# VH-VL binders against q9vpl3, part 43

Target 1, 224 residues: q9vpl3
Amino acid sequence: RGKINIQRPKAPHYERARVVAVTQPKYPELPKAKSCFKTRAERTQQQQENPYNEIIAREVRNWLDHSRLVAFFHLSSITADDIFRVRVQLHKQNLHLKSYGSKIIEQAVKNTRYEAIVPLFHSNHCIVFSPDPEKTAALLRIVRRVPQMVLLGGIVEETMLSRNQLVAYAQMPGLHAVQAQLVQTLSQAPGHLIQQLQAHQNSFVQVLDVHAKNQMNEETPKST

## First folded at step 12 (VH-VL)

Design W40
Fold by ESMFold2, look of step 13:
Formats: sequence, structure tokens, C-alpha cells
Structure W40 (fold): chain C 224 residues (1-224), chain A 121 residues (1-121), chain B 112 residues (1-112)
Amino acid sequence: as target 1 above (224 residues)
Amino acid sequence: EVQLVQSGAEVKKPGESLKISCKGSGYTFTSYDIGWVRQMPGKGLEWMGIISPYSGETRYSPSFQGQVTISADKSITTAYLQWSSLKASDTAMYYCARDEGIWDSYYFDLWGQGTLVTVSS
Amino acid sequence: DIVMTQTPLSSPVTLGQPASISCRSSQSLLHTDGYTYLSWLQQRPGQPPRLLIYEISNRFSGVPDRFSGSGAGTDFTLKISRVEAEDVGVYYCMQATQFPLTFGGGTKVEIK
């Protein structure tokens, strides 16, 4: 066979069109590129011609506020069919693929701790948002078949993580699963299970401390 | 809290219809596919088929194509396995199991308790 | 269909001693994406199967570290480093590299 597994699900045309529409740019025609010869009037007009940018920036803030998982990717050239199939895989896992211009991202994160993410959007990119941080492993399993999406890093529970920290996070037991096990244990079993879960929580804190250390090291100037 | 709960044991006669259920709880039902596995008495495991509640699509093992119907109702987070006419050879334990089904890869991280179906006259 | 062959059919083991279970597939389980979708399941007496190992060697959450998986291509092994009484049961390998999904015939682990 020279074709992808025929048993793979295919989305209906209507659903495919809806996904494509969501991924299309929502703003009017792109403003002209920066030029050293812009007049005062042209600068003012460009600012006035983009009132839509603040509406989109508010949308981005809303995603950031409601997402406990955010992952940033460099996006290479990819066919519309391939990105649609990726979007369907992601959406099934409550993972939402989006793309925004760098100016919009800058407006969205202004006066927030996330201002450091803006440089990631000066090149071709995409972002995955999700309310479910336990879906990080699923996200990585989906994108490992998508070489056009290169993981740059992310945000988990309002903490910025490097690529390596995010991969390490995905390998940890889910926080909610650990908490659920504790609740069931208290209902059904003696205190030695509680002690084991508390020891696991201490180990989990140590892993997060390593992640914070790695995040700090990556924020330290090394390449500039 | 995360679990698959199957309907109770069934004793049936050849020729009767049957629909058994598998209810998922404590997780996002549409994020996981539901597979059905048969275990005949004293035998190993056989994969029967799978459904994606997300898309409604089903796939059957060639050994079971046309013999059973797999369906799901995502509004009540339940998957079903159905026979229109049971045979004595359908006597077995039937398990449901879930998996994210990412790119059609499966390892079934959660299993139901099983439904024993006995078909005898 | 990919045929999965397990050996031995039965593995009586003294408590505290290691056990090793082999699984051989009729063709390579290496998927075109570069991953191998081989899993190991445990079925204790009277219980449903449970996942032990996925993608050859990844231990599923809550599975004791005495269980390990290895292998490549068509040959795979599940090892139990120190068999405990609770490890009695039937172990199955399963492949999901291509449809239909198929299981090995099972290996019964018993205490002798």
C-alpha cells in the first residue's frame, strides 16, 4: 500500500469546512509591511484600520485565561488536508489549534507575565490551547506524527515551561488522578496508602522544582 | 471514579436478540474510542471491533463483521454490542475497553468488568 | 492479519524468582510512524484484563516496577523480576500496529 491506513476516520465535508473556517485569519486584509518611508498619516491610518485587532486580542486573552495547557509550535509548510486531520485529532482530545499574528499576541499578553512569548510568533507558528493539562501526553502523541509542528514550549497551570520541561511534565502521573486516588483511599483503606500518596506528592513537588530550575536556566541569557 | 460499567450477565436461547451496554463515567466520553473484546470459556482474547463516539464511526474485525452491531450514545456516555440472532457459540465473556485512539493506535488503558453471555437451549 | 505467538503457554514460577514471557509476531510491528504498538495485558483469575506495558517498554501508571518490557521488530519479552502471589494469572501481548487488532494466545503464570 502506498496510502495511509484506510481505516482512519474521515471527517464529513461539512465538519471539514467548519474546521477550515475556524483556522482562517479573522482579520481584514493584512496591513502593508513596515517601510522606512511611512508618513505620519499612514502610521495613524494603519492604527485606525485595525480596530479588529483588539477584538482578536481579547479572544486570545480569553483562551489564555481558560486554558490550563498552552503549547507553542513552529509550523512548517503543511497541506490543508493534513492540518485538518491534525485539528480533528486534537479537537477530539479537547485540544484547540489556533494561529494569531504576532502583533495580536503582543496586545493580548501586554501587562501579563506572558509577555516573554511574543518572539515565538514572529515566525510561522501555531498554538494549542486546552483546559485539560493532563492532555499534554495526548498532544505529544498526536504531534509526533506531524513533523511540520515543532514544539517550542508551553504554559501549564500558569507556569512557563521549556520544550524539555513540557515533555517531562507529560510523563508524570496526572495531578487529578493522584488526587482522585487519595480520595478513594481515604474512603476505603488505612493510612499507609495516604502516606504513600503524600510521599508521591513530595516527589511530584521535587519534579516541579526541577522544571522551575530548568525554566530559570532557559531564561538566563546564554545566547545573547 | 473513572470507570467502564457493563450490563449484567445474560442467559439466552439461540435465535434471541441481545444488546449489552458499557457505560463510561468520570472522563470525557467522546475523547476515547470503545472497543469490544470476546473471551470464550477457557480461551484467550479476541478483538471484535471499535467505535469512536466522537465521530460515530465503527470498525469490525473481519471475524465479527456482520455478526454483531457496535453502537454508542454519547448523550448518556454508553456503548453497545448487539446481536440480532444469538448462537450457542456466542457463549462467552464480553469486555469493553477504552483508548484515546490517537491515529488509530490502541493499548486499552481501562476495561469494563465484563458481561457473561450464556446461550443455551 | 498479524499472528501473535506467545511462549511458554504456562510458566510455573517459585515466589520471588523471575519470570520471562515471549511474544513473536508474524510480521514487524514497527509502524510507518516509527513507533511499535505492542502492549502487554494481565488478567488475574476472575478479573478483566488490565494494561501493564504499552509501546514495548512503557509501564502504565500504577504498574509495579518489577514488570518490564523489551524487544523490537517481531520479538518481544515481558519480564517479572520477582514474582509475587498477586502476579498469578494470564498474560497477553497485543498489537495495534495495524487492523485488525490481535492478541497472543496467553501465558499462564502460576506459583509452583
Scores: ipSAE 0.749, ipTM 0.884, lowest interface PAE 0.7, mean pLDDT 81
Fold by OpenDDE, look of step 13:
Structure W40 (fold): chain C 224 residues (1-224), chain A 121 residues (1-121), chain B 112 residues (1-112)
Amino acid sequence: as target 1 above (224 residues)
Amino acid sequence: EVQLVQSGAEVKKPGESLKISCKGSGYTFTSYDIGWVRQMPGKGLEWMGIISPYSGETRYSPSFQGQVTISADKSITTAYLQWSSLKASDTAMYYCARDEGIWDSYYFDLWGQGTLVTVSS
Amino acid sequence: DIVMTQTPLSSPVTLGQPASISCRSSQSLLHTDGYTYLSWLQQRPGQPPRLLIYEISNRFSGVPDRFSGSGAGTDFTLKISRVEAEDVGVYYCMQATQFPLTFGGGTKVEIK
């Protein structure tokens, strides 16, 4: 799996930079006094639970629970055709692109371990699901060519990762690859040791043989 | 283990048909494309063509178009390279290689061990 | 077809010294999508090719950091900072910007 070269990223568009800033792990700042002003988001949350939303929310929850890789993206203005192309590329890699409304996501993750993702869904967003965390690198390679998709963060193996952490994760060799390398290294160690031990013995035997041959040559009387 | 395993060496006469195989294992076969590369004895690498097992789409180098057929069987995760009529000039090492098939990016990250094909009268 | 020209044909190198291989394309390898699809492969004696670098400068997984790729447009370079004995073999550049995919002629790296 090729290392994603992150060294030449074009300076992220201002909007991208903003999104990256928002997805930075917010260390618990001291509880700032609850500003009396209900955010627009808080006002819209009181809308009546639509039975249809509940069904979709259940679907979202199901995806979250069965996915080992979840990636969250901000979706800028993108054509349906472009989305379709991306979807095809993702599907080839067993990656599933979904888009849900913020309210549905909120409902889906309410009182769950995923509740922390809610702030990521204040704008137009899409989610990519995968049962295989090893597809993280492939996902990033695909979306790198889609400037309209801005990575916000993700969940890998039940761990929430920032954008940067996800990128770092993708650059790591897969677990199987590392295991294979380890096994290979371990398998070579005994062989090398044996070779080294045998080399010394062989060298010693050779020296002894040369010595014995020299002694035999000295004991052969020059028959005058 | 992620690997491509190719069929064994072949010794054939001119005019004979041949089909060699490349089996993928340890990964999702349909997620990757399979390319074929020829290496004549003591020569460099030549790209022959590529197949996408997912779609069945195949592309050939103009130099090899009509000369060989590339195919794949998803059910057994195997790609094939075949000749209807071998020539002495087909004597070479043939490699299959895996490509991620992401967008228009083609780089071969996994290679088979190669199949030596010898065509002699 | 894009013609890939590698220089030198042979590169005798002393162990521990750097090596540099050049690859020139007959036309720009910049794809319409903004990426340059140049890769470097290593083929050790008696072995299949191995991917070293993709998209000019990205090291493939497991490739030592002594390997680096650079270049733009039509001129590309593979550098080995310190050649080791295991680096002996033939190196190929490959373009995948346009079909058909084409390889360079190869550069043989040997130890002096």
Scores: ipSAE 0.573, ipTM 0.803, lowest interface PAE 1.0, mean pLDDT 88

Design W41
Fold by ESMFold2, look of step 12:
Structure W41 (fold): chain C 224 residues (1-224), chain A 121 residues (1-121), chain B 112 residues (1-112)
Amino acid sequence: as target 1 above (224 residues)
Amino acid sequence: EVQLVQSGAEVKKPGESLKISCKGSGYTFTSYDIGWVRQMPGKGLEWMGIISPYTGETRYSPSFQGQVTISADKSITTAYLQWSSLKASDTAMYYCARDEGIWDSYYFDLWGQGTLVTVSS
Amino acid sequence: DIVMTQTPLSSPVTLGQPASISCRSSQSLLHTDGYTYLSWLQQRPGQPPRLLIYEISNRFSGVPDRFSGSGAGTDFTLKISRVEAEDVGVYYCMQATQFPLTFGGGTKVEIK
């Protein structure tokens, strides 16, 4: 039988409360079950701790599934006031700034075509999600004033794009019509799509490797 | 169609109040700020002020601070320009224009058709 | 307030010939962020203004290639390489580098 520990009220304040305490000694939990087995609280804590990472990973999957624009950035140190101003600028344009641990990102994209993106998140990073791919130009205008956010590349309508491809996409007229045409064409040639995505994923990895080497070379004499 | 549609022409007498409107259609209204621009007959353009429907924040040209009120109702995607007491010198064409307002930088990529306000007695 | 001065006030131009409009600001329009917020607007007779050029030289969507912008600091130029009948109207420069936003006085382009 479990016993509720209510330390605040030591005794009922009224005569009626003394009758309730004696007549109805009912506790939400039994003390015997608490001592011999995992309590409901312990199981809930373990369950909450274990599925907490899955809840966040599901959030990331939901963002990826419902975002027609995803942009990846390396994030340098930035003040709380500056990142708040950036977040306000982005949110106004339906652009959502997020940052997640690399292990959570790995869990979220496991067994998906985006697994090659995981190395992007081993350094300090942030991600911008949006359901509106036409907001790519607005995103670029916002971050150009934010040197702490270095664009690495992105995903537009499930197509992985390099930094330069994303910039070119932002300049194209009729973005929605071009986007629909591109997705339809890629879906009709799955073999070539797989080869293009694998090359694009390797390009992301190469960009990260260059940035990692540049960061290490900045800590040592660099001459190139 | 993405557009700004302004309320119709107004003929008023000095001392009367007036509220003109600018309705945005075909786009996410709160992603854009709305500016008001005056053009007196035969004259150039004058910036009066701007409102961000996203935050409700307004900014006025010093020449118009306290002279007009700029407001917006995002639930009906409409911005407003108001006078409490019109003067004959308020006779002008009034334009609304939108801009994303990114970092308070404005290009005004879309303009309303204008509202002619005539104030005479 | 940044004063914007346009020259000429009127530019009669032979159809098919180039036109050039100058805009000078009382202060540098270079913002601390490294960008210059100078725009060019066109107002055809009886119509509202429309955006032609933003950030000195960037042509807005749907604006013909015959329009080009250039300049730096305090001196800016709008060029029309080959004036067409539809280009008749008044052209304004505008700065948004600092509040309040200010316009030039306008330059009327007309066919002679």
Scores: ipSAE 0.706, ipTM 0.855, lowest interface PAE 0.8, mean pLDDT 80
Fold by OpenDDE, look of step 13:
Structure W41 (fold): chain C 224 residues (1-224), chain A 121 residues (1-121), chain B 112 residues (1-112)
Amino acid sequence: as target 1 above (224 residues)
Amino acid sequence: EVQLVQSGAEVKKPGESLKISCKGSGYTFTSYDIGWVRQMPGKGLEWMGIISPYTGETRYSPSFQGQVTISADKSITTAYLQWSSLKASDTAMYYCARDEGIWDSYYFDLWGQGTLVTVSS
Amino acid sequence: DIVMTQTPLSSPVTLGQPASISCRSSQSLLHTDGYTYLSWLQQRPGQPPRLLIYEISNRFSGVPDRFSGSGAGTDFTLKISRVEAEDVGVYYCMQATQFPLTFGGGTKVEIK
């Protein structure tokens, strides 16, 4: 698994920078006075529960529960054609691109282990699901060519990862690769040890043989 | 184990047909493209073409277009390179190689062991 | 077709010393998507090629850190900081910016 090409990183657009900043682990700040202003999120929460939303929320939960890789993206203005192209690339890698409303996501993750993702969905977002965490590198490689998709973070296995952590994870060799490497290393160790042990023995035997030959040559009387 | 295994060495006469194979294992075959590379004895590498098992799309080098046929059977995770009529000049080592098939990025991260094709009268 | 020219053809090196291989393309390898699709491959004697570097400077998994790639536009370089015995072989650059994909002529690295 190759390293993500970090060459020519375009300076993140100010919006991207803002999104990255928002996805940084928020350490518990002292309770700031309740802002007198209702956030856009709070305004949207008052919308009546639509039975349709419940169905979709169930779908979202199902995706979350069956995915070992989940990545969250901010989606900037993108054409339908471009998103379709991205979808095809992702699908080829068994990655599934979905987009849901913030309200649906909130409903889907309410009182679940995924509740922490809700703050990520204050704007236009999309989610990529995969049953294979080894596809993280492929996902990032695909998305690198899509400036309209900004990685916010993700879930790998059962662990929430920041953007940076996800990138770091993608750069790690796959578990199987590491295991294979370990097995290879372990398999070579005994062979090397045996060779080293045999080398000393062989060297000793050679020295003895030379010594024996030299003694035999000295004992052969020059028949005058 | 992730690997590409190619068919064995072939000895043929000019004018004969040949189909060699490259089987992928240990990975999702349709997620990757398969390229073919020729290496003539003592010479460098030559890209022949590439196939996407996922879409069936095939591209050839102009030098090899019409000279060979690249195909794939995703059901048995195998790619093929075939000649309808071999020439003595086709004597070479042939490698299949895997490409991630992501956008327009082409780099071959996994290679078969090679198939030696000898064409002699 | 993009012509890839490698220099030198042969690079005799002493063990532990650095080696440098150059690859020049007949035209810019910068793709319209902003990426440069240049790769370096190693072929050891009697073995298939192996990917070393992709997209100019990215080491492929399992490739030792003594290998590094650099360059831009039409000029690219593969460097081996300390040549080891296992590094003997032929090295190829490959462009994939446009079809057909093309390889350099190869550089043979040998131990003096």
Scores: ipSAE 0.587, ipTM 0.807, lowest interface PAE 1.0, mean pLDDT 88

## First folded at step 13 (VH-VL)

Design B74
Fold by ESMFold2, fold request of step 14:
Structure B74 (fold): chain C 224 residues (1-224), chain A 122 residues (1-122), chain B 107 residues (1-107)
Amino acid sequence: as target 1 above (224 residues)
Amino acid sequence: EVQLLESGGVLVQPGGSLRLSCAASGFTFNNYAMTWVRQAPGKGLEWVSSISWSGSNTYFADSVKGRFTISRDNSKNTLYLQMNSLKGEDTAVYYCARDRWDSDYGLYMDVWGQGTLVTVSS
Amino acid sequence: DIQMTQSPSSLSASVGDSITITCRASQSISNYLNWYQQKPGKAPNLLIYGASTLQSGVPSRFSGSGSGTDFTLTIRTLQPEDFATYYCQQGWEYPRTFGPGTVVDFR
């Protein structure tokens, strides 16, 4: 006969709900007729939310207009000092740590290809923006030391990437830089193009030489 | 050296069309939003249009909305301004500028081209 | 639409003078205020962004201050190369509005 584990008590949500209820403002109970009207406090909150919501949504749109890399993280409990230190580390790499409410994100990405990201913002989160997708590897290296930030996925070059795809993208940092610079040199004026192509050609040869040496070293017979 | 070089400014008749180009060099063009600003002879600066790094979002001054379009070719490091239904008041030097954003500082234009003159006259 | 005003519209000054130029926005723009310098026949260049942050390469005799609606640009120990037109510009919203400019002439 099987036993039911009665000895595992449920979480004491009653006491947490009690604390939350005390800290939350509670408006008086309104008659049914007054439920069609906003209270003075509700009217004031509605007025304040409209201007702030659009200002903050505009900020998010500006980040999207200026960022080739967007990464989404779940954020666990972290001290203000620790998150500030992470923000400073990221900022040194041109990586900008931000957080926005789901309503703000929904307003900011309405009628865009990014509407699918809104559910990611229903829980505690943070976002990292950067104009430079080459910084993806630096981002992942920094947050590896921050267990409170758990990667959910991202957007690179307007392409939605899963967590695993973003990690895979980050593992090719040198090649991305060479490919990007080669495209740039092909688009520039002829004189500058020749000089820049020669510089990137030398860099590409250096990368291939390192790769070839690694392959020759791996194929060398073991010393016995 | 970070440079922006506009071209395509000429004399056109009212109602005509013209496409301006802005060639970028010395920086990763794809990382930046871009802006066009114009200056009528003897007058101040007027913002004309801006475009996001990808080209997906564009913004226009009311004076040019519906007549001008902005585009970019990130593979060619080139910004474009297509100007249709030109009017005399569109006569100006047109500058392209590299656009920047940070929530600590706002939007600003940190690198400017030399400008190209567009004259709309019969 | 945010209107930007500047004062004075022009001024005459000598090398070594200290001058101030003011800029006012028709609504609060936080510290999202930029200053540009333009010499005759030349393109503008950025001096200050975010109200008070000097662009790289700009001499320390330039400084900016202000927040909200009122902003100032100060040039201490005016040099010959500082005679130019100065524009403020808000980076708060589209359309990205410029002030009318302040001409600083050599006296």
Scores: ipSAE 0.808, ipTM 0.926, lowest interface PAE 0.7, mean pLDDT 81
Fold by OpenDDE, fold request of step 14:
Structure B74 (fold): chain C 224 residues (1-224), chain A 122 residues (1-122), chain B 107 residues (1-107)
Amino acid sequence: as target 1 above (224 residues)
Amino acid sequence: EVQLLESGGVLVQPGGSLRLSCAASGFTFNNYAMTWVRQAPGKGLEWVSSISWSGSNTYFADSVKGRFTISRDNSKNTLYLQMNSLKGEDTAVYYCARDRWDSDYGLYMDVWGQGTLVTVSS
Amino acid sequence: DIQMTQSPSSLSASVGDSITITCRASQSISNYLNWYQQKPGKAPNLLIYGASTLQSGVPSRFSGSGSGTDFTLTIRTLQPEDFATYYCQQGWEYPRTFGPGTVVDFR
């Protein structure tokens, strides 16, 4: 009794094949079920119209109205516990760590001078806000210990700064210190100028004296 | 000591203009948004206007919108309120206040000046 | 605009009493409510922010509670210096709005 090849059944007799062909139920093409899947665009639009998004966007705007320092970070795979630890450390320095969706940020900064920051939020990101730009050094010190937080850039005094510029800013002496240094430098400048002017005058007088002495020596007749 | 001192409150005729000033001392003025609040005689408190730390964003009550302008000079640690087209209803003590913000607490005013009286009368 | 109401409009109490003032918002404002004290001829002073956080320098006899739309200010063991007008204020959105005030006077 030959092994029935279940994978390649023999074609039925022509009469059976005809009956099977005629009796094959023509299933009406299922109406293309409107894919319940709202297109990404529709989802995005619905998310934009979410009243909750506006509330959160308002929060972001309030942060911006009260923060002279804003720093942007990329978040790599970081645990909730690690984030919490960093948040506590930052909070002790009056630095506020927040995370917002890209759409919320976009809504918050739309038609503002900060609209250029939107491309920074394509992945997992967090923002640090502070009313005091002098805390930039403290911020960078804290974040250096957290390899999962990568500095992307920031805003200081409404000026957009790159990562490198923000680091440089943090290394600068305070405005008052710089002003003091300037005053000191300016106060020393006249003294140096006077010294240089006097040095040139003194040198000139010395050269003239030497010349005068040499002329007097040439006019003394050799009384042979 | 943290202080706010309002000045400029005088008697003005209806339709007149007045500029109020608020001088801040004892804190870093630029770190804070600022607010004007007024109080009519024998009445409650009414928010008038707020300004961001930089001055880039300003907010106004509907009752003063288009007539009042809020500004600040951070180099002088001074907040201003320019009031135009003054009405009798604008008669009040005007207070300047320091704004605070936190997502955990909302917007609040933690330091107030003593106020300056503006009287609008014919 | 968010409307703020207070109850009562006025109350009389004695030194040593415990009093409670209520504030209501027309919509939910989470915990973004502040309480101010104003004495006659003086500027307002912040007492409580974020519904329940006591401002630095304010006596512990003051306490705030509530969330959403209903809030309360409680003064335990009323002192002579506590006779004043109290205002609630929502810190949720612009325009900022105040309650009408509650006058606390001597019985």
Scores: ipSAE 0.889, ipTM 0.962, lowest interface PAE 0.4, mean pLDDT 89
Fold by ESMFold2, fold request of step 14:
Structure B74 (fold): chain C 224 residues (1-224), chain A 122 residues (1-122), chain B 107 residues (1-107)
Amino acid sequence: as target 1 above (224 residues)
Amino acid sequence: EVQLLESGGVLVQPGGSLRLSCAASGFTFNNYAMTWVRQAPGKGLEWVSSISWSGSNTYFADSVKGRFTISRDNSKNTLYLQMNSLKGEDTAVYYCARDRWDSDYGLYMDVWGQGTLVTVSS
Amino acid sequence: DIQMTQSPSSLSASVGDSITITCRASQSISNYLNWYQQKPGKAPNLLIYGASTLQSGVPSRFSGSGSGTDFTLTIRTLQPEDFATYYCQQGWEYPRTFGPGTVVDFR
């Protein structure tokens, strides 16, 4: 049939896509809404205009459906080799290092109690997911050697925890019953937890500027 | 030894209701999402429903949406399927499965139960 | 909804044969394709996930390949215990969908 056309594949970007896949999501980066402040209806309209937005949000929802532990980190400048090494170390402990845009997070947590965490993802960040909250101690031990990753807080068994609460959780006995009781005791109103996370975010912006100039952290040694 | 065991399958009349159970052992049940899959006699596999590790998110096939509900009791290591308004086409062996997710591999079911037979007939 | 098809619907083979089963998705599912084996009267069991990764305990004579929409399961050196029905299943989105199955019988 004279209706068939054979075309050669696009070759130039294949090698770049392979390198990028190590440090980025499987899909192209989605555009950010930076130029104006918008209502919920406008954000929904923008979402419909972005063809891949829902695909990536689905990935985040799958992570949330399968993860009892979610930890949020501010990410300072870090080499691709260093972040890859950290990702491999975390993966060996069933800890999964990811990064998603704030628009994607907003879409994924829409109409849930987690909706207020979206502003934490406006700056450079990463997230660690795990099905096993007993891996919290291993997570903190690995990240301790990575000053570019600064703990903001997390979610354990659907309860939002501040940085200090998550560190305290990691130090508790690993018995299942004790851990469940601890999470129930540490439960707090979402509004108060969000203010704590937002305060850490603002403090991190200042620390990031100071850290870039003189390599100092505001965190104390006793925040364990 | 990782094991899933379904129970509760019986003969039920059309329009009736039935609750299936799936008992889990040998692994930390709370760490996993769970799924129900069914197979009509002589037919292929059909996904029925899935539930997140906490139970807060649930998903259903169109053929059962509105009639079936899925739940779990993490303190008892048990998954449930509540089936209402049963029809002849719901006659099948019902399997529970341990669900997995990784962005490198997608969603998959790595452990299956033996199945329990539900028969819907007059 | 993503429709899954399989070819062939059935095949006859002898012990020692090498066989290939194909699976096609109605849209791209990346490498989110799983293969299950089911023997008569038994529950399914996972063979391959993520298109090509063998589940623990699965013999190396099984292999999977493909991405996007077209996938294959290959069984080299067919053994007596391999006579079963094989299903592909997409793990890309809800609703989760299976192929119709491929029956592998004795010749």
Scores: ipSAE 0.804, ipTM 0.926, lowest interface PAE 0.7, mean pLDDT 80
Fold by OpenDDE, look of step 13:
Structure B74 (fold): chain C 224 residues (1-224), chain A 122 residues (1-122), chain B 107 residues (1-107)
Amino acid sequence: as target 1 above (224 residues)
Amino acid sequence: EVQLLESGGVLVQPGGSLRLSCAASGFTFNNYAMTWVRQAPGKGLEWVSSISWSGSNTYFADSVKGRFTISRDNSKNTLYLQMNSLKGEDTAVYYCARDRWDSDYGLYMDVWGQGTLVTVSS
Amino acid sequence: DIQMTQSPSSLSASVGDSITITCRASQSISNYLNWYQQKPGKAPNLLIYGASTLQSGVPSRFSGSGSGTDFTLTIRTLQPEDFATYYCQQGWEYPRTFGPGTVVDFR
């Protein structure tokens, strides 16, 4: 009885092969879920009509209406766990990390001054919103520890900033700090300014006194 | 202390104009969207208008659309409501309120002023 | 526009009672519902936002529940200072709309 080669089973006899071929259960082709074969165009069109998109777009608009700081990030191979960790850290600083589809963003910013941000959302992106632009430094500190989040740019006080500009902005002292510094500088400068102002005034008074004395000397008729 | 103070409420004739002001103190005014809500005597609360933190977006109730304008001066920490073509139906106490937004909670108003009375009567 | 309704329009209660006020939206607003308290001659105060979150400084005897279209405000162990008018407000979309209010008075 020849060793059944399990690795290369001998082709069955022609008659057996025929019977096996005829007896093979014809599994009905699973109806290709029409949904899986929708062209990108059809998917895009259906997404446009989704009432859900409008709801989400409204959410985006509300964020924009309440956020003085908006930062855009590219996400590269970040895990859900990492995103969650970052979200928690940001939330502690009143920074809100959100992710939206490009179409939603497009709908949300259509006919607004923010329409220029749409091209930033062609890949995996997230947005961080904050009502406080002073939190920019905190934001950058947090995301620096997350290499999967790449800063692309942002909007601060309705001004679009590049990555470098946003970093520079974060390094600037707050308006109040600058004002405080100005006040300190102005408070320290009074001695020199007052001295200089007094010097000029004193010089002017001296010149006037000299002039007055000279005029008095000229008006004294030489009584001879 | 966080405070909103409305002013400008007076008696005005129908068809007249009036400008209300709301002075904010105790918080960073420009971090927040703001809202006007009114209440007619003995009636409920009615939303009038809202404005984004920058003033770029404004929203109005249909009852006041085209007649009222909302604006803000962030340098002065002041919210304004310009009311034109006033009607008897506009008689109300007008409140300014600080808006809050969160995707988990929606839109809500956490700080309110004391209100200012606008009376429209012939 | 989203229409808001409240029930009852008025109720009488005693100090120490537990009372419940209901609010209904004409369409689903998720949990985007707020409750305000207004005393006579005073401005409204926020009590609850996001249907169930208690505003800072508000006593724990106040609680909110609900989602979608039906919402409830409950005041446990009613205190003398709780006699006021209560309004619900939807925070879902513009125009913002309020319920007609519920007056809570002394029995």
Scores: ipSAE 0.854, ipTM 0.940, lowest interface PAE 0.6, mean pLDDT 88

